# VHH binders against EKC/KEOPS complex subunit cgi121 (cgi121): the designs that were tried, part 15

Target 1, 174 residues: EKC/KEOPS complex subunit cgi121 (cgi121), of Schizosaccharomyces pombe (q9p7j3)
Amino acid sequence: MILPLFPETQVHVFVYENVSNCAAIHEQLISQNPIYDYAFLDAATILYKKQVYSAIIRALEDRRDEQMKTKTIHSEVILSLSPKTEISSAFRQFSMTKKSKNIVVVKIDSKLTEEEEFERLDKLVEGNRVEFSDEELQKLIDFKVLKKNYKLDPSTLENPLASILSSIALRGYS
Key: E = the ipSAE of ESMFold2; O = the ipSAE of OpenDDE; V2 = 0.75 times the mean of E and O plus 0.25 times the DockQ between their complexes.

## First folded at step 2 (VHH)

Design ya12 (from y40 with K53R; framework vhh_7yz9_2)
Fold by ESMFold2-Fast, scan of step 2:
Structure ya12 (fold): chain B 174 residues (1-174), chain A 120 residues (1-120)
Amino acid sequence: as target 1 above (174 residues)
Amino acid sequence: QWQLVESGGGLVQAGGSLRLSCTASGSIFSRYAMGWYRQTAGNEREWVAFITRGGSTTYADSVKGRFTISRDNAKNTVYLQMNSLKPEDTAVYYCTARGYSKYYPTEDYWGQGTPVTVSS
């Protein structure tokens, strides 16, 4: 996918459900294995495609402006999902864990096509690939986790998207 | 202070072998993942091989089956055994050590590089 604000940046997003090897993937991520150079998100924290795209756009803006707070664009995407500037907190809130069951995987600046990345990731992730769509994401979300991460109250239930996108766009100012 | 020191580079004929070594200073080698990258003039640095703290290895497709990465935790050293060398393997080889807190990198160390020249 091409983003209008970043037409030269290649972006691929994948969703996997019923992943059985999250502990193994997590070990590879902690060890900085280059083959796992992706943003691995816990799907329990993602409700909308726009939520992921907003975090990607914010990360790309911070890279363009030389204001990244983390060392990689993929870790910057994870940080950008958080309404707070605390790196460790953001990773605890949004990144996959050893106990994750469903994951969202983001790749930026791939030298591979989307199909080639699919083939590569399907070998690394032991789970069922599903469509990156609001419908599929809404089957995987944990609303208690979402509400806690974005500090949502009952008054925002009808339009959590606006609140979430505002939190991502204004990270560091709230 | 953390420092990586590479050795073992040099000139070798095509089809030959070389073993690169990288010794890490500091007390945390056993908690770091280690890897090798290489760079040719005019090109960006590319990864070659990687070994996790637990000993799992991965290799770039261009070297798979020819190169072997290993680590000796007692000596704080990582090795790259390079077999069946090709002129295309000519590059400056860099050792790296990376530490992570959760998913994000907290520490990233690089050696000075060791040149490898493979003659045809």
Scores: ipSAE 0.015, ipTM 0.378, lowest interface PAE 6.5, mean pLDDT 84

Design ya13 (from y40 with S56Y; framework vhh_7yz9_2)
Fold by ESMFold2-Fast, scan of step 2:
Structure ya13 (fold): chain B 174 residues (1-174), chain A 120 residues (1-120)
Amino acid sequence: as target 1 above (174 residues)
Amino acid sequence: QWQLVESGGGLVQAGGSLRLSCTASGSIFSRYAMGWYRQTAGNEREWVAFITKGGYTTYADSVKGRFTISRDNAKNTVYLQMNSLKPEDTAVYYCTARGYSKYYPTEDYWGQGTPVTVSS
């Protein structure tokens, strides 16, 4: 994947359902094991492809402008999904947990092709890979979690995408 | 912060073995994943092996089947057993400790490095 504002940046996004080893993956992530250097998101929190791309773009903008608030670009993606600048809140709300069952995995600045990343991740994740599409994401979302994370009220549910994207774009100013 | 003390490096001929040790100071060793990196002159530091606090291990493709990482939590020590050494394994080896902080990302702790030279 090529992003218009960052054409030199290689980005891959993968979706896995029915993951049985989230506890093991989570242990690797909190230990910052280098082979797990990805953004591992709980799919219960992601409704649209544009939601993920907006967080990636925001993280890349923060890196470009030397304003990252976290140590890695992947942790910055997780932070960028949150409407707040609170790192702990963002990770509690969007990161994969030991109890997660479906996950979204983001890789930025890959030295590998998409096919090679698929092969590596398939060895790390014990689950079924599905297409990164709005259709597949909407099967995995938890609307109660989404509403809580973005503070959506009944009036904004007519167009949750616009509200979500605005929250991501304005993080750090609220 | 944490002090990591490495030992066990040296000169060995191809096909030989070495065991590297890294002892961590401080009271939080059991909360941290431990690992080894290596660096050759003119090249970037590369990851070699990693062990989580729960004992899960991972290895770089270049060392799989030859190197074994282990930890002794009672001694606050991580080991890298290097077998079937090749001249290409010649490098300065660095011990690292990586823990989780409540506010992620976690600080990395590094040793001073121990040289390993493998002669042909």
Scores: ipSAE 0.013, ipTM 0.307, lowest interface PAE 8.7, mean pLDDT 83

Design ya14 (from y40 with S56R; framework vhh_7yz9_2)
Fold by ESMFold2-Fast, scan of step 2:
Structure ya14 (fold): chain B 174 residues (1-174), chain A 120 residues (1-120)
Amino acid sequence: as target 1 above (174 residues)
Amino acid sequence: QWQLVESGGGLVQAGGSLRLSCTASGSIFSRYAMGWYRQTAGNEREWVAFITKGGRTTYADSVKGRFTISRDNAKNTVYLQMNSLKPEDTAVYYCTARGYSKYYPTEDYWGQGTPVTVSS
């Protein structure tokens, strides 16, 4: 996908449900295997496509302005989902874990087409592919996790989009 | 001054071989994955090969089957064995060590770089 203000940046987002090898993927990530250079998110934390896009845009803005707080654009996407600037907390809240079952995978600056990235990920991820859509994401979300991560009260939880996007855009401005 | 020290670069004819070495401090070597990047004039650094602390290896497509990365834990040294060298392999080669937390990359260490020139 092409984003406003970053038309030269290639972005791919993939959604997998019923993933059986999250522990193996997590081991590759902590082993610094460059083949796994993606943002691996727990789908329990993602409710909207716009939530993911807002985090990507924020990460790209921070890279453009030479203000990234993490070492890679993909780790910066994970940080950018959090309303706080604390790196460890953001990763604990949004990253895939060994116990994750549904994941969202983001690739930025790929030299491959979306089809080629999908073929590559098909070798890494053992799960069912689903469309990156609000409808599919809403089947995978954990509202207790979402509420805790964004500090939502019952009234905002009924229509949380604006609160989530504001939290992402205003991260660090307290 | 440098935590990583490279050696073994030089001039070689196409089809030849070179072995690059990178010696790290013991505290870096035992905790971090080790790798090699290369850079040609006017271009960004590109990844070549990586080896985890447990010995698993990964390679860029351009070097698969020709280059081998290995580590010697007793000597705190990582090697890049480069065979069947091509003129397009001409670059400055950089050793790197990459730290990783439970969740994300934490720190990078880089050597000063060692030049490799492959003539036709």
Scores: ipSAE 0.016, ipTM 0.305, lowest interface PAE 6.2, mean pLDDT 84

Design ya15 (from y40 with T58Y; framework vhh_7yz9_2)
Fold by OpenDDE, second read of step 3:
Structure ya15 (fold): chain B 174 residues (1-174), chain A 120 residues (1-120)
Amino acid sequence: as target 1 above (174 residues)
Amino acid sequence: QWQLVESGGGLVQAGGSLRLSCTASGSIFSRYAMGWYRQTAGNEREWVAFITKGGSTYYADSVKGRFTISRDNAKNTVYLQMNSLKPEDTAVYYCTARGYSKYYPTEDYWGQGTPVTVSS
């Protein structure tokens, strides 16, 4: 898809459930295999589409402004999901792990259509593709993890999206 | 836009086989990944099998080795060959299509379901 504020940057987001090879993917990421040039997120940490988009937009803004804190745009997306400034913390909070079962995959600067990108990614991920929607994400979320990652309390649970977006937007600001 | 129609459900004895079919009425079948889910009363719909546009197949652990998903783009049909059926496989089976688009996600489609009953 094309984001209005970044018309020259094509973005794709995919959701997979029951992924059997997260450990293998994780090893490739550690090895920095360029074929795995994506942001692999643990779906247990993602509740809203807007959460992902907000992180993507922030990463793109950081890149535009030459203010990236990480080495790649995809790692910057992961960082951007976190209310914390520490890269290691962000990865621990949001990145896919060897134990993950469900994942959200983000591709920035794609030269392919969504369909073509899916075919490419399908060779890497052994799982069931599901719709990138709030409805599907809600089925995969671990609320305990979500609450921990964004320090949500009963008062903020009334509108968790607002709290999440604020955390993302205001990271590093006091 | 287009509909999915399942068929092939019915009663079968444990250890038996059944073949489900799902036919799409549209002309863009090849642009969709297809899958099968199943659901019992009072429970959530669970994933059974999935086949991508490219033909990659994936199965739930509970059916792996027993079920086979395939597709025929010329017939706009996806199949689920179910062998070595167990009573635990008893459910309403639903066909689903996960769409592709050039730049944006497309809407998913679902069939009305076909019942499968495996007796002991």
Scores: ipSAE 0.005, ipTM 0.215, lowest interface PAE 11.8, mean pLDDT 88
Fold by ESMFold2-Fast, scan of step 2:
Structure ya15 (fold): chain B 174 residues (1-174), chain A 120 residues (1-120)
Amino acid sequence: as target 1 above (174 residues)
Amino acid sequence: QWQLVESGGGLVQAGGSLRLSCTASGSIFSRYAMGWYRQTAGNEREWVAFITKGGSTYYADSVKGRFTISRDNAKNTVYLQMNSLKPEDTAVYYCTARGYSKYYPTEDYWGQGTPVTVSS
């Protein structure tokens, strides 16, 4: 993925379904093992590619402007998915847990090609990689979780894209 | 207070070996993952090696096969055995302890750093 405002920033996004080792991955994440320096998201919380892109762009903007609220760019992506500026809430809402089954993984500032990151990440994740597409994401989403995370009214739930993107872009202003 | 004290740095010739030690003072060492990072002037700290509470080890590609990380929970100490040293390994080496929390990133503890110079 090439981002127009950040053309030199390498960004890779991977989607895995039926992951059997989420508990092991989670243990590595809470210990801050450097080999697991990625944003690991629960796919139950992600409906659109644009949702992930918006969070990445917001995180990169905050890094550029020296306004990051977390210690790493990857944790800043997780925070940026949340409509609130509160780290623990964002992680409860969007990060993978020991009970997750399907995950979205984001890597920023990779020094590897997409294929090399794929090979590395496949050794860490025991699941089936699927394409990062709206169609695949829509098979993995939990609409109850999405509604609660973005406080969506039932009337907007059938077409929530604009509300989600506004929540991400306007975090801290609304 | 949590203190990490590094030792074992110094000047060594290319091809030589050096063992770094990092001891935690007055803390329950066995509850923390431990790691080594290094930094050269003008550059960010880069990761070198990591060891979990259970003893699983991980290495940066640049040091694989040459460096070994280990821990001694009875001595509250983590070690970095550096073999086949290269001039490119010249850096200040930092010990770190990673706490466990239900959320990441969690707080980190860092030592003051120990310099390693590898001559050609």
Scores: ipSAE 0.321, ipTM 0.669, lowest interface PAE 3.3, mean pLDDT 86

Design ya16 (from y40 with A33T; framework vhh_7yz9_2)
Fold by ESMFold2-Fast, scan of step 2:
Structure ya16 (fold): chain B 174 residues (1-174), chain A 120 residues (1-120)
Amino acid sequence: as target 1 above (174 residues)
Amino acid sequence: QWQLVESGGGLVQAGGSLRLSCTASGSIFSRYTMGWYRQTAGNEREWVAFITKGGSTTYADSVKGRFTISRDNAKNTVYLQMNSLKPEDTAVYYCTARGYSKYYPTEDYWGQGTPVTVSS
């Protein structure tokens, strides 16, 4: 996809359900294997496409402004989903774990087409790819996790989108 | 998941020494930064010392020159040698495997805690 503020930046987002090898992927991420240079998110934390895009835009803004807090653009996406600038907390809240079952995978600055990235990821991820859509994401979300991560009260649970997007865009200002 | 098992705490007089040990049961021990925190009643945990997988060490100002952290990768064990102990060092000491790497943060692991009491 093409982002209005970053039209030169290639972005691919993939959603996988029923992933059986999350522990193996996690070990590769710890080992810093460059083939796994993606943002691997737990789908239990993602409710909307706009949530992911907002985090990507914030990460790209921080890179442009030389204000990244992490070592890669992909780790910056994970941090940018969090309402706070605390790196370890953000990864515990949003990154996939050994126990994850459904994941969202983000690739930025790919030199490959979406289909070529899919072929590569299909070799790394043992699960079923589904459409990156609000409908599919809503089947995978854990509302208790979402509420805790964004500190949502009962009054915002019926329409949390604006609160989530504000939290991402205004991280560090409050 | 691994178990962090601590030993070596106890009672000691001011000016004395203790060596704390922490053994990790998991294969990931060699990949993570190991460290020690301490906590006094009513206060939050404060860090004491860290040692990276490569052996680089860092210490809190309050313990520099008195405490030495080391690791034995063959035994999956980290040590804290505490010399010239002061009453202010009285605390419960926690072994940790830190989830923050230079490139990819992960979860932290904690031991059960071992009490150290320095008299006087």
Scores: ipSAE 0.007, ipTM 0.141, lowest interface PAE 9.1, mean pLDDT 82

Design ya17 (from y40 with A33Y; framework vhh_7yz9_2)
Fold by ESMFold2-Fast, scan of step 2:
Structure ya17 (fold): chain B 174 residues (1-174), chain A 120 residues (1-120)
Amino acid sequence: as target 1 above (174 residues)
Amino acid sequence: QWQLVESGGGLVQAGGSLRLSCTASGSIFSRYYMGWYRQTAGNEREWVAFITKGGSTTYADSVKGRFTISRDNAKNTVYLQMNSLKPEDTAVYYCTARGYSKYYPTEDYWGQGTPVTVSS
């Protein structure tokens, strides 16, 4: 995929359901194994494609402006999903855990084609690939988790897209 | 504050073996993740091997089956056993330690580097 504001940046997003090896992946991530240089997100926290794209765009803007708060573009994507600029909280809220069952995986600046990244990830992730679409994401979301992470009122939970996107765009600024 | 002291480098003939050691001081070693990188002149540092807190290991394709990373938490030491060495393994080898603040990786600690020369 090509982003209009960043046409030179290769972005791939993958969705896996029924993942059985999240504990093993998590251990590799906390060791910072370069093979696992992706943003691994818990699908329970992601409702829309636009939610992921907004976080990617914000992370790329922060990198462009030399304002990244984390070490890598992938960790910056995780931070950018959070309505607050607090790194530990963002990772606790959005990153994959040992107990995750469904995950969203983001790769930025890939030197590989989408097909090559699929082949690589299929060796790392023991689960079923599904389409990155609003329909598939809505099967995997946990609305209690979404409500807590974005501090949504019951009245906004019915149609939360605008609130989520505003939270991402205005992260850390009132 | 954290110091990594590397040893074991040197000159060896192709097909030979070397064991690199890296001892950490001044911190709780068992809470950190350890790895080895290497660098040849004019190139960026490339990853060689990682070992997690629990002892799970991963290796770069170029060294898989020849190198073994291990750790001794009682001695605060990580090792890289290098077997079947090739001239292409000639590089300066760097030990690294990484910690986490909850779910976020903290700043990396690096050793000074240990030169390894493999003659043909």
Scores: ipSAE 0.012, ipTM 0.359, lowest interface PAE 8.3, mean pLDDT 83

Design ya18 (from y40 with S101D; framework vhh_7yz9_2; at its last look DockQ between E and O 0.75; V2 from the best seeds 0.00; counts 0 for: pae E 5.7 > 2)
Fold by ESMFold2, look of step 4:
Structure ya18 (fold): chain B 174 residues (1-174), chain A 120 residues (1-120)
Amino acid sequence: as target 1 above (174 residues)
Amino acid sequence: QWQLVESGGGLVQAGGSLRLSCTASGSIFSRYAMGWYRQTAGNEREWVAFITKGGSTTYADSVKGRFTISRDNAKNTVYLQMNSLKPEDTAVYYCTARGYDKYYPTEDYWGQGTPVTVSS
């Protein structure tokens, strides 16, 4: 996809459920193998498409403004999901781990169509692709994790979107 | 300060071979994944080859089967063996060490580059 405010930047987002090789993917990520140059998120932490898009937009804004805190645009997306500025906390809370079972995968600055990018990614991930949609994300979320990550009270868990998006937008001011 | 020094570049005829070397200062070389990138004038650096701390290798499609990356941790050196060279392989070749903290990527280190020219 093309984001209207960043028309030169092609972005793809994929969702996989029942991933059997997260430990192997994790090993490649910590080694920084270039063919794994994606943001791998734990789907247990993602409830909305807008959550992911807001983090992508925040990361792209920080790159545009020369304010990135992390090494790559993909690591910046992971940081941007967090309400806090500490890099290690953001990764611990949102990044895929060896124990993850469902993942959301983001590619920024893709030179490929969505189908072509999927063909590459599918060689790396042993799992079932599902639609990137709020419907599918809601099946994979862990609400205890979501509440902890964004400090949501019971009333906001009924409609947490605005609180989550505010946390992403206001990171660094609170 | 951590330094990477490339060597082995030069002029070579198409179909020929070159071996690039990259030596690292300091004792921490074995803890880094290493890579080679190349750059032509006016273009972004292009990834060529990658080797993990444990020796697993990965290559860009354009060089698979022709280039081989290897490392000698005792000598703090990574190598790029380039065979069957083509004029399109002409570039400045850069060595890099890929930094990673427990949870996230950190700063990379880069050499100054070694030029390779492949003539026909």
Scores: ipSAE 0.113, ipTM 0.538, lowest interface PAE 5.7, mean pLDDT 87
Fold by OpenDDE, look of step 4:
Structure ya18 (fold): chain B 174 residues (1-174), chain A 120 residues (1-120)
Amino acid sequence: as target 1 above (174 residues)
Amino acid sequence: QWQLVESGGGLVQAGGSLRLSCTASGSIFSRYAMGWYRQTAGNEREWVAFITKGGSTTYADSVKGRFTISRDNAKNTVYLQMNSLKPEDTAVYYCTARGYDKYYPTEDYWGQGTPVTVSS
């Protein structure tokens, strides 16, 4: 897809459930294998599409403004998901782990169609692709983790999206 | 901090073989994933082969079956055995070492490059 504010940057997002080889993927990531040039997120930490898009947009803005805090655009997406400024904290909070079962995969600067990108990614991920939608994300979310990551309380749980987006937007401004 | 030094490049006829070496300075070579890239004038560096910390290898489609990447941690060296070379393989080959923190990617190191010329 194309984001309105970044028409020259193609973005793809994929969701996988019941992934059996997260440990293997993780090994490739820590080696920075070029074939695994994606942002691999733990789906247990993602509740909304807008949460992902907000992080992507912020990462792209940081790149545009030459203010990236991390090494790569994909790592910047992971950082952008976090209300905290610490890179290590952001990765602990949101990145795929060896024990992850469900994942959200983000590709920035893709030169391929969504289907072509999927075909490439499908060779790397051993799991079932599901629709990137709030409905599907809601099935995969761990609310305990979500509440912890964004410090949600009973009052903010009525509209978690607003709180999440505020946390993303205001990171570093508190 | 780290320095990578490539060697083994040169002139070779099509169908011939070369073995590139890349030796890293410093310690804890095993902590780094290693890779080979190649670049021609006016083009971006393209990935050729990669070897993880654990020894898993990956190759670009254009070199699969012909190139083999390996590492010797005791010698702080990564190798690229290039067989059945083609004129299209002509390029400057660069060695890279990639670091990763416990949670996120860190610095990359690059060699100065070694030229490979394959004549038809």
Scores: ipSAE 0.669, ipTM 0.869, lowest interface PAE 0.7, mean pLDDT 94
Fold by ESMFold2-Fast, scan of step 2:
Structure ya18 (fold): chain B 174 residues (1-174), chain A 120 residues (1-120)
Amino acid sequence: as target 1 above (174 residues)
Amino acid sequence: QWQLVESGGGLVQAGGSLRLSCTASGSIFSRYAMGWYRQTAGNEREWVAFITKGGSTTYADSVKGRFTISRDNAKNTVYLQMNSLKPEDTAVYYCTARGYDKYYPTEDYWGQGTPVTVSS
């Protein structure tokens, strides 16, 4: 996939439901095993495609401007989902855990095609791949988690897109 | 205070073997996963082998079946046994220790690098 502001950056996003090996994946992530160099997100925190793309764009902007606060572009994506600039909180809020059941996986700067990344991830993730679409994401979201992460009130929860995107775009300023 | 010390590099003929060692000082070894990377002139550092605290191993495709990574917890040392060496394995090899602050990646520790030259 091509992003208009970053046409030379290759981006792939995958969604898996009913993942049975999240504990094993989490152990590889906390070990920083290079094979697992992806952003692994808990799908309970993601409601829209635009939410993920906004975080990716913000992370790429921070890399371009030499303002990344984390060690890798993939960890910068995780940070960029958070309305705050506090790294540990962002990871606690959005990263997959050993108890996660459904995950969203982001790969930036892949040297592989989408099909090749799919083959690679299918060996790492023991779950069912589903379409990266608002429809599929809305089946996996936990609204209690979303409310807490973005500090949404009941009225905003019924149509939270603008508030979520604003939180990502204005991270640390509002 | 805490650091990694590499040893075992050198000149070897194609088809030969070398064993690289990396000893962690202090408490780094017990807390972190360990890995080996290599770098040739003009190229970015590339991953070679990785071992978790529990002993689970992964290898780059270029070295599978030829290299073996292992750790000795009693000696705070990680090893890279390199067999059937090829001229294209010539590189500076770096030991790394990687960890997390529970929820996000912390600073990696890196060794000084040890050169390995494989003559044809």
Scores: ipSAE 0.186, ipTM 0.560, lowest interface PAE 4.1, mean pLDDT 85
ESMFold2 (binder alone), look of step 4: mean pLDDT 79; pTM 0.801

Design ya19 (from y40 with T58I; framework vhh_7yz9_2)
Fold by ESMFold2-Fast, scan of step 2:
Structure ya19 (fold): chain B 174 residues (1-174), chain A 120 residues (1-120)
Amino acid sequence: as target 1 above (174 residues)
Amino acid sequence: QWQLVESGGGLVQAGGSLRLSCTASGSIFSRYAMGWYRQTAGNEREWVAFITKGGSTIYADSVKGRFTISRDNAKNTVYLQMNSLKPEDTAVYYCTARGYSKYYPTEDYWGQGTPVTVSS
C-alpha cells in the first residue's frame, strides 16, 4: 500500500489466526533478531483496517517531524495505537504476547514486494494467514480489551470507529 | 569512556581470514544482544550477524557459511570470524549492542568502526 501523504513509503499489513508460536516470536523480538523487524500486534486489540492505518500515519508523521518517542518506526506504530503517550502502557495494551493467538503484522519501509514479505513471514509465523479486512478483524477482536484500551462507554461500543480514530489522531492534544 | 572497543581489522587477500573482536562493559554484555554491521562508501549501513544473550546466532545471507559470530562471557567480548573473504566484504565494520524492553530498543551502543580491506 501507498499512503497519499507518504507516497515513497511502502506499507504491508498481514493478519494471522491460530498462531501457535507466539512465545518463540516474542523471544526473537526481545533478542533483537533483525529478521523480525515488524510491528507485531495482538489482533484482540484491532477492530478496523482504518485503526491500523491511522496508527501508521501518526507514526510516519512523528518520524517526519522528528518527534518519535521510540527507537524504531515499528515500535512507533505500536505506541501510536494508544490514546496515551506512555510507552510501557501502549506495549502492554497492543503488542502481541507469548499467549497471543491471533496477530496483525505491520511492515514499513519494506525493500521487498508484498509477495516476498508474505513468503518471509509464512516461514516465521506458525498460523493461518487471513485477509486484512474489517470482516476478518471483527472475528478476532476482544471487545472487553477494545473497551479498556480506548476507554469506551457502552453507548459507543456499537459504532466505535470515530472514537478510536479520534483517540489515535488527537493523542496528546485533547 | 567507550562502552564498546573494537579490534582486528586490516588488509587481507581474497580467500583469507580475519577475526574481529569487540569488548563491552560487563553490564552491556550481559543485558544486550551483540552484533556486527558494515558500511561501504556511498551505501547504507547493513547488518552482518547477531548473537543473543542466550547464544543464538543469525547471519545475513551474504555472509552465511563464511562468517561466525561467537561470545566469550569471561572476557565480555564478541567475535566475528570472517573466512573465505571476498573483495565485496571490504567495508568499515561496526560492533553494536542493542537492548529491548519488549518491542522497542531501550539503548543502542556503537563502536567507532574498524576498516577491513580485501584485495584481489
Scores: ipSAE 0.013, ipTM 0.286, lowest interface PAE 8.6, mean pLDDT 83

